# Ledger of designs, part 44: VHH binders against TBC1 domain family member whacked (wkd)

Target 1, 363 residues: TBC1 domain family member whacked (wkd), of Drosophila melanogaster (Fruit fly) (q9vgl8)
Amino acid sequence: MATAPRSLDTISLCSTVSSCPDRNGFYGGFQRTDKPKEPLSKAQIIAREKKWLYMIDNWSIYMSKNYKKIRDRCRKGIPKSVRPKAWFYLSGAYLLKKKNPNVYNELLEKPGNPTTIEEIKKDKHRQFPFHEMFLDEQKVGQIELFNVLKAYSIYNPKVGFCQAQAPIAAFLLMHLPAEDAFWVFVSVCDVYLQDYFIPGLEVIQNDAGILEGLLKKTCPPVYRHLQKHKVEPLLYMTDWFLCAMTRTLPWETLLRVWDCFLAEGIRVIFKVALVIIGASLSRHKVRKTCTGLCETLAVLRSPEEHIVEEEFIINNMMRLNLRVEDFQIEHTRQKARRAKQKAQQEAESSGSGNGHRRNMPTL
Short names: E, the ipSAE of ESMFold2; O, the ipSAE of ESMFold2 at other seeds; V2, 0.75 times the mean of E and O plus 0.25 times the DockQ between their complexes.

## First folded at step 24 (VHH)

Design m3 (from j6 with D100E; framework vhh_7pa5_2; at its last look DockQ between E and O 0.87; V2 from the best seeds 0.69)
Fold by ESMFold2, look of step 24:
Structure m3 (fold): chain B 363 residues (1-363), chain A 121 residues (1-121)
Amino acid sequence: as target 1 above (363 residues)
Amino acid sequence: QVQLVESGGGMVQPGGSLRLSCAASGFTFSDYYMHWVRRAPGKGPEWVSTISDSGGWTSYADSVEGRFTISRDNAKNTLYLQMNSLKPEDTALYYCAKTEYEGWMGDFDYWGQGTQVTVSS
C-alpha cells in the first residue's frame, strides 16, 4: 500500500505556529513544547555527563564486558550534551565511518537512480515542516536530508528509497553532522530495521504478527477486542515501526525511547507499541465506547496525551519482561503462518484460476 | 472502596525467606493485574513485580530476578510474593498495588499500608 496519510491537511490540523522556536527548534506541530523541563540539579547533570564521557572513552571494553551498564544508563536517559556522541557509538556508526572514510562523499558525487531522486525531492518538504532546520528548500537541513537519502539509495540499491526513511534521516540530522548522521542512518536501516524497507512488506507483516501474539500474551482482553472488531495490526502499527516512532511520540519521549532503541534494538519499539495499545484499550469503559473498527482505530491513532508522556512510556515499558526467547517463539510461529498462507494461496490459484494477487503498496 | 492489606513481613537473616500476602477487597480482583512495590529507607518507590489477571504472565525487576516469585489466588482474592535468598538491600516497606488499568500499565493509584521486611544479622 501507499504511505500512511501524512498529508499537509493532517499536519495543519495538529499545529499552532509560534513566533520563536522552542528549546528543540520547533515553531509549531505536536512535538513543540512550551513546558519547561524540570531539571536535575546541576551536580546531578555533571555527574551523569562524566559517567557517559568515561564510558565513551572506554567504549570497546564496556560493549564487550559490561553491556548491562550501557543499557542501564540509556534507560535512565542520556544527557542532552552527550546524546549525539552516545548515539553515534551505540549504533556502531563510529566503526562504519572509520572503515569507510571517503564513502559518503563518493556516494554524493554519483548521480543516483532518477526515479528515486524524484521520489526524494517530493518528500523532502514534508519532514518536520515547523522545525527551524527544515523550513524551506534553501535551509541546510533540507539540503542535507536530500544528500543523506540520495547517498543511502546508492549505498543500498536493493532498498533505494522508502518514504518512511525520510523522517528517520531528518531526525538524525537534528542531532548529528551529515556524514555521522548518514552512518547512523545506515545502521538503523540495515541492522535495527533490517529489511523493513524492501518492497513486499514481508518483514513488517511478520512483525505485525509478532506484536499481535505478544499482545495476546500480555493483555488478552485488548487482543480479543481487536480480534472482535477485525482491527488488523498493520492498520495502526505500520508508521510506528517503519518510522521508528519519529512521527508518533512527543519529542522528549522520542529522545528517551531512542536512547533505549539504539542500545536494545527493535524490541524497544515493540514494548512502546504494547504500552500504547494496552493503555489505550485496557480499561473496559474505553472498550465499551469502541463499538467498531473505526472507533477502535481512532483511539489507537490518537492516544491520550498522558499515555505518550516520557515517564509513562519509559516506566511501563520496563514492566514488560519480554525476553529474546519470547520474540523468537513468535517469530517462528509467524514464519510458519506465512508459509502456510503462501501454500494455501498457491493451491487456490491452481484450483480456481483466480490469478495472481498483487503485493501491498509501500508506505 | 478498594482495600489492599499486606502481611507476612518480619526480620530475617541474609539468605532467608519470607512470604508476603495481600488481601484485596472492594473490586473484582480477578479482572486486574497486581503489583508489588517497595520503598527502602530514604529512597523512592521501586517496582518489584507484576502478575497478570489470570496469573499466566509475570514480570520482575532485575534486582529480584530469580529470587522472588509473584503469585495469586483469585478464589481467595489474595496476592503473594515469595522472597528467597534475601539480601540486606531487600530491606524495605513492601506494598501491593493496583492501577486503574486492566493491564500491566498505569500509575499505582491504590496501595496498602505496607508490610516491613528487614534483612539483617
Scores: ipSAE 0.585, ipTM 0.857, lowest interface PAE 1.7, mean pLDDT 87
Fold by ESMFold2 at other seeds, look of step 24:
Structure m3 (fold): chain B 363 residues (1-363), chain A 121 residues (1-121)
Amino acid sequence: as target 1 above (363 residues)
Amino acid sequence: QVQLVESGGGMVQPGGSLRLSCAASGFTFSDYYMHWVRRAPGKGPEWVSTISDSGGWTSYADSVEGRFTISRDNAKNTLYLQMNSLKPEDTALYYCAKTEYEGWMGDFDYWGQGTQVTVSS
């Protein structure tokens, strides 16, 4: 029936709480929707489910000999009933679980690092606070979220816990049983977003440069606008990438993006980012209203609703046929830029040797 | 009013070539990314290719990459699609299209009447 929000300090004036959850389990927040979904016919849903179950039953064959079919079916959207199992296979978590029997339960029995445990406790209550699974501290969802995050911090102590991981773990628990969610979470954090969560954030900084280079290539007027107003990518893309869009997109769009993300990897997040940046700023009349850094950032951080809708995001990211090679080219350019910057810094530290060429005024 | 007029379609044998043209009017052609979209018999629209306003960036659907080449002549307000190594699966009505955006994104709200391409023995 009617429930109160989990914490008074997380309630905004714009967030309403309903007495009934929507079809996705949300009582409020921007990811709640009351709009009816225009579903495929029952026959179409069943046909897609059959294709997915057959593909899962023959997974090794499809992965080795017909990966394009897996990718294309992910791009069409995975039926709700089979999506959890599909994600489990797409991520490779089924192999991780098979190779590591009992490991999750063994990790749960360990105490963990006390500092890390306190950080997890502080962050877990903030995840999807209007969703039925996480509404109450005593609910199984909050307990499972703590357990998955603790187990991971012990499993990979090089990372430990990064607060950006909490929304990813919570999102997976909304779809999968705890142990399965754990192994998908391990795959996402250690393979898909490899080294993103290591302190120093070097990898996300490199990826910010790659995003900027791809924007320069695909939409130069928007790139020039961002350069003109000194809008660095880290100012708007950090949360998008570290949280894998889980805090950024409307629910139905997020599910479709994750269907693609688990099939095609991080390049999907790049493509979604490029759609948001491009659609937000590619019209000249919008750029005219963005006369500085703050105005431009506001547009990127609060994109128009139609830009983040399911069909817009999916259709427009498909027009960016960016191959792995395109990302490797930008990585190489990024590496060359850092080498040049490092060489210039070393040359500037030896600037006393070049005093002959500059006429310095004397007092 | 935006007008897009496709031409250059016809019947060709598998392995053959065609060059499609699109004459554009009613807007500043050089400000907009342009697209080719096709509709096969009994199927919905399929995006084929996109070209940037300057022509410096292009993108292709997997099904046509390596066989089709999109190009433009901004002085003549004309979009082109060179279609090589044609297959029966390429049989479709081909449209040039644009969106309201000065970028590669948006809905294809503006398209022409199309030009028919038929690939058969």
Scores: ipSAE 0.664, ipTM 0.888, lowest interface PAE 1.5, mean pLDDT 87
ESMFold2 (binder alone), look of step 24: mean pLDDT 83; pTM 0.843

Design m4 (from j6 with D31E; framework vhh_7pa5_2; at its last look DockQ between E and O 0.24; V2 from the best seeds 0.00; counts 0 for: pae E 8.2 > 2)
Fold by ESMFold2 at other seeds, look of step 24:
Structure m4 (fold): chain B 363 residues (1-363), chain A 121 residues (1-121)
Amino acid sequence: as target 1 above (363 residues)
Amino acid sequence: QVQLVESGGGMVQPGGSLRLSCAASGFTFSEYYMHWVRRAPGKGPEWVSTISDSGGWTSYADSVEGRFTISRDNAKNTLYLQMNSLKPEDTALYYCAKTDYEGWMGDFDYWGQGTQVTVSS
């Protein structure tokens, strides 16, 4: 009888709650939009849908012989009606599911690590609290979110569960049935964000350095401002990268970015980050008002609405023709920097010989 | 008043070369990233290339990378585009452009009248 949303105790101080959901299922929060979306004509939508369905029906051929067409169509935006199926194929989840027909159900029957299970139960309630799928414990979305996260923690015990994975899994469940969402989630965590969620989080720290080097190369005045005020990348980029922008972008922008991300990989996340950082701080007038760390970080954490709008993000990230080689150069520079830091640490320590590694500190 | 004046266009055969120039005035040229944008017949604007204020960083559209070279001379307030191995697909009106950002991002609100490049046999 009661279809209206319920009030949640964890509502943001700046958020509002509406009595009905928006077109994407949100009752509130920054990802809700009441702005009208004027889509392409019905004929244009149908034409794009037909092209996508044909491509999906011939997926192996397109991936092997015409990947550029797949990429270009992702950059244009995937029609809403076919996006879930397109993501299932783009991620390679269709192959994972085909090769592992009983694995998800088998994982659901296993008990899992008790500590990990309690962490999942605690964290799942915080995901998209204003979205109709996740409002309370009795919603199917909450049950499926627990199942996907538990299954993954058993599937890949080297990772187990990282809190940043919960918004990714929840996001996928908004688009896909549970088993399909699980295999997309496996692909995202193990291939696209490879090693991001291993305890210690060493890969995100390395990628923070790569982002900093790319910023130095592409927009030095912004880089210098961040250096001047000691605004280290991990202070603003950690959530962006670990959650694959799922908690960062307005909904329509997030969907377009994921269309590109599943086609082109982690470099899309880097490019989106560079657009946000650059557009937020590339105007001298803004930098003048950012007289310290707190002011600068506030601008990055609350970017102006136009900067995170769909077409601004997509169009401006395309001006960053950053190839795999550009990332490799920065990766090599980060490796050299770490080796230099290690050598300095060894030179500062006392002891016989230099054939032994220094013990790692605990904290 | 921002002024951007393109020149150097013309007609060439496939495989030929052209060098475009853009004379800039009315702003501090050396403080801004500069861009080339083109408009092919019957199509909308297409970003071609970007160069940083110092010239130390460049970026190219996939369709022109390896064939086109963007450069600038800050002492002469001039932007250049060296176009090699030209193809019929490169036929377009070429514009020198800037944004209101001190970086690669933004809308192309400042542009010249353009210079025509025609590649045909």
Scores: ipSAE 0.603, ipTM 0.864, lowest interface PAE 1.7, mean pLDDT 87
Fold by ESMFold2, look of step 24:
Structure m4 (fold): chain B 363 residues (1-363), chain A 121 residues (1-121)
Amino acid sequence: as target 1 above (363 residues)
Amino acid sequence: QVQLVESGGGMVQPGGSLRLSCAASGFTFSEYYMHWVRRAPGKGPEWVSTISDSGGWTSYADSVEGRFTISRDNAKNTLYLQMNSLKPEDTALYYCAKTDYEGWMGDFDYWGQGTQVTVSS
């Protein structure tokens, strides 16, 4: 019994089996799951696939005359077999690709901005490091990720490259061939998340204010707690919005959220954020344990597993009862706030430069 | 061991008034939002009103806005609903309710037995 136990240990030999990827390609990390998912019967899946294929074959008619049907089917979840094609159509990428034959390949042949290329190289290897596509530099996924990000930086030099774009591009490459993924990526970055990635990040700051106003309306006790402890929205929501939830949600939830996001736009990201914030901090006893900024942020950055599960997120975001008008009201408020802040900043600079005060002295 | 006991129901003429009470025990009443929910004959639960832990914020369903007033007395662990200008459609079993997930969820973890309000000629 002085024998080397690891050379004879059946558990050590089984470690090769435990290192296999899950059904989604993950070897580890929080997005890996070993539990099977059987949401629908085989007959139900086939029926839904048929409905989706018919709708895709008649896409322009459905988009122009029955968009509600498209939206409702996205909310039910897109069958895995048709999801890549559905995303390609939902994003409008099919039209972008049709209008721009050979553009992706032409962009790949260009050298690109050297500074931007270096930034892409630094960041690409960190995307989904436990996923089979992105394990190391020699995997085709890493090559395609570099190509998509490089091509985009040349395609839209106003943006160039923002680190938050890398997880989005990697996520799309897990579902689509490189050129198709590129055009979905262009649509997401330039239409869905319009101006999010321009240097200065002004739009995300405005959207942080919109989120705060919506939280005040939908969950006043949580809003008051965040205000009390000076927990500003940018401290918790920046990654959620810039990366379109690709770093924050479990895999199946992420897929369902993107089914809705590509159909309904940025409002879906707002609603998912409100569900996470509200559900994480709506319990009074949780708020009592969050006696300051750090404790409150920790709760928001590590939400309980049940809060980010697929059906909880989807069902509760639809229960929020937020209309398009509610978003527009907050958008208007944030524009007015920014205009006043800009005017105040100019007045302070002008007053400092001339050495005069605008206040009347006391007699 | 959370207990909620409603009282104050009865029969009243249209246009009349009633004041419902809810005695709460088994939890720190002053730390929770409290709610009134009603169930009309043959219908599911309908949210009526909510009051914050301090009593400083209140909200009402459209059907009762301007006629009903929710209040609380944290020293007595008691929730109230003043119902004025009662209509036949207000006939229902009225419950006070509490949840651990406050602010936007419509589901309630704890309910009382309810108190019957009947509005008829």
Scores: ipSAE 0.012, ipTM 0.381, lowest interface PAE 8.2, mean pLDDT 84
ESMFold2 (binder alone), look of step 24: mean pLDDT 83; pTM 0.839

Design m5 (from j1 with D107E; framework vhh_8emy_2; at its last look DockQ between E and O 0.96; V2 from the best seeds 0.70)
Fold by ESMFold2, look of step 24:
Structure m5 (fold): chain B 363 residues (1-363), chain A 121 residues (1-121)
Amino acid sequence: as target 1 above (363 residues)
Amino acid sequence: QVQLQESGGGLVQPGSSLRLSCAASGFTFSDYYMHWVRQAPGKGPEWVSSISDSGGWTNYAESVEGRFSISRDNPSKTLYLQMNSLRPEDSAVYYCAKTDYEGWFGEFDYRGQGTQVTVSS
């Protein structure tokens, strides 16, 4: 009753390829932009950079005594020049790297599981195919992507490799040196998206149910439309959550969402998802044209451009306060549903009294 | 034409309560989520609270959670904000707003002049 991750589900790529990369390194695709960025003055940029560098130099103090300041500055957006270092600290990767000297290099020297290595090789070339770092096998980006994914598969053999991890690792390599990117990747996969990539994918199934329950609470007409047409959450949200939006959002939106995500955790992904689902289907004229499953799913898989733009996503997710209680209520409901489903499955499949079969949900 | 008229602000001491009202006209009030947004001098607009079209779902910014209560009366086309345990940090002009979406998202349309709330010792 689980579905496999849909690692190939993406918002459609732009068909136009340019001979010159944009300011972010893209030659084409939906993440390329030729739109000018609204600039802050040079003085404003320098002032924000100085504040961030000061916080990083005093990180332990801010983490223990003033985390709200860190969070608030993430919500404003991290200056591009500081963002890689800020992400390294926000994720806790700085501490992971200090506690594990030389571990990344040691992992690279190990052979790895041959089946896993073949899976990684097949998948690495599909990551950001229009970005200058990943254009072909000879680029350092694809070599480093292979190394990070291989090292992780050895580091956490319970997971090994999940295709949804490749875009996350590639995304981090666009910002950080390989070893630093590896430790941020470990933190994201093992802490932020804890147990998402365990075979069986039970955690993403529970989170899909939580998302559906939050949608019922916050956007009842949209929830009812999805129920009416039997549009189950895993059909549209799996790639969003497993890839942490890296294959879903325009570049500038993605950077801002990750600034928040590394500070506030998975609830940011839930908020972004609720904005996309709600805004895409809240207008009655759109619901009227979505007469079935396929039409409704098409809208969710190809959201209108304005809905996924930076200002829309950031401003609207800030208008949704998801409290711990809100998640706990839905988590409890999904845990109970999963436990009942497991008990029914085990009772139906069991013909022996010689063994005990128990499968407890993992969040 | 959409019209929103805020009232009920004033000068109060810390710990006091105020109740803001917003009279709405020019649209089907019961079809829309409604919102309170505030703006202190020298700061950008800050979302305060939202309420669903039926009033069955409410949501509050972290800064006001547990102290403020949003409500609506659809027959009278009126939105309310009960503000308890007021702090100096709550001092701002308060606006009610809607969006063009049937939900908590979209660009806020501010139609009224707002109502001033000032909390000082």
Scores: ipSAE 0.638, ipTM 0.876, lowest interface PAE 1.6, mean pLDDT 86
Fold by ESMFold2 at other seeds, look of step 24:
Structure m5 (fold): chain B 363 residues (1-363), chain A 121 residues (1-121)
Amino acid sequence: as target 1 above (363 residues)
Amino acid sequence: QVQLQESGGGLVQPGSSLRLSCAASGFTFSDYYMHWVRQAPGKGPEWVSSISDSGGWTNYAESVEGRFSISRDNPSKTLYLQMNSLRPEDSAVYYCAKTDYEGWFGEFDYRGQGTQVTVSS
């Protein structure tokens, strides 16, 4: 159906709007593509679908005795036809839904916090505005997005609602029925991104430090450039991590990254981040032209198209083996630094005049 | 002209050790991360290991971690792979590679004919 996006003044400078959606449902924006996906042969697709359906039918056995097979098949990419069901199982949402019959419907019947509801209503119109599911208020996508976010805010009142959650919920609704999407959303917010959305955002600050430490080890010249120009990690990585890349990656890359993310957890987001940071700034010619904070940050917030293409991201993620020990070492360093910083802050009283920078783009 | 020449392969028994070499020329070797990639018959290429330009950072595929050791000698422009506790599944043609990035990422550039490693008993 040839419809324009809801708001013409929200169309990006580089975007065009088409009269029909692409194969993924987009009328415009950077996630639209007219380039065909070059699929496997029909026989190869059917063979992969059969393997996935068999694995899903025997899920507990594979999870307990052959998890490496699940992981390896996720890394190859989940066939489009089975991806929603695979995500439902990978996330553990199948178990959550089974143990909590009727809970989603019960949450929908509750009134919710009025302030939180107004925040949700404000944000739901911004999610994927060029996608057919979210074009306007009459589309089921915006109704279901409100419901999922409201239900979650009641389900986990410690978090309530964080604006970064809206693109995650909207993304899941593009693939799954509302109740299934809700339970995957619960798993992502409460397990995969545990405590990310608690007010104060202290966990993302710790993970920013971990990312910086990993960058220092794997890409020293890029790390030194960021330090030289005072480009703090939270300035470039916050949206990537809080939104689980849903606002950052081209669509096909995003789907493949999520295939891996639901299997392997947050380390996938770290690997994707390291590829983007490293590849964007690893060339000396690029660093030489980035003479300050603003120029450097602009490169990271608008990475070159080839760096975020599916093959580049997936292949380079697989060429970086980050073990649990690597994260534990950096986590311990961040705990020690934060404990020392807290003790110093308490000795000096609050209000020391530290900066609170906001160099993020608006959308 | 970039040139990479792999050597040191052979036929060995399971549990044995073998050391591969890669002679590099036609580029400033010390400016690049270097990599080992292997390819078994009928399979796609598999990343094995990477080493930073200085040699200070190394990284290994899960399948070889703890058994293989990558090293380099920048003055002689030579990359090495020490392979210990070899298994039949390590049998492949081994290639050294670089990328067009100053880092561990990018398209692997295979220019040599590789060196065959066969682990049998």
Scores: ipSAE 0.602, ipTM 0.859, lowest interface PAE 1.8, mean pLDDT 86
ESMFold2 (binder alone), look of step 24: mean pLDDT 83; pTM 0.854

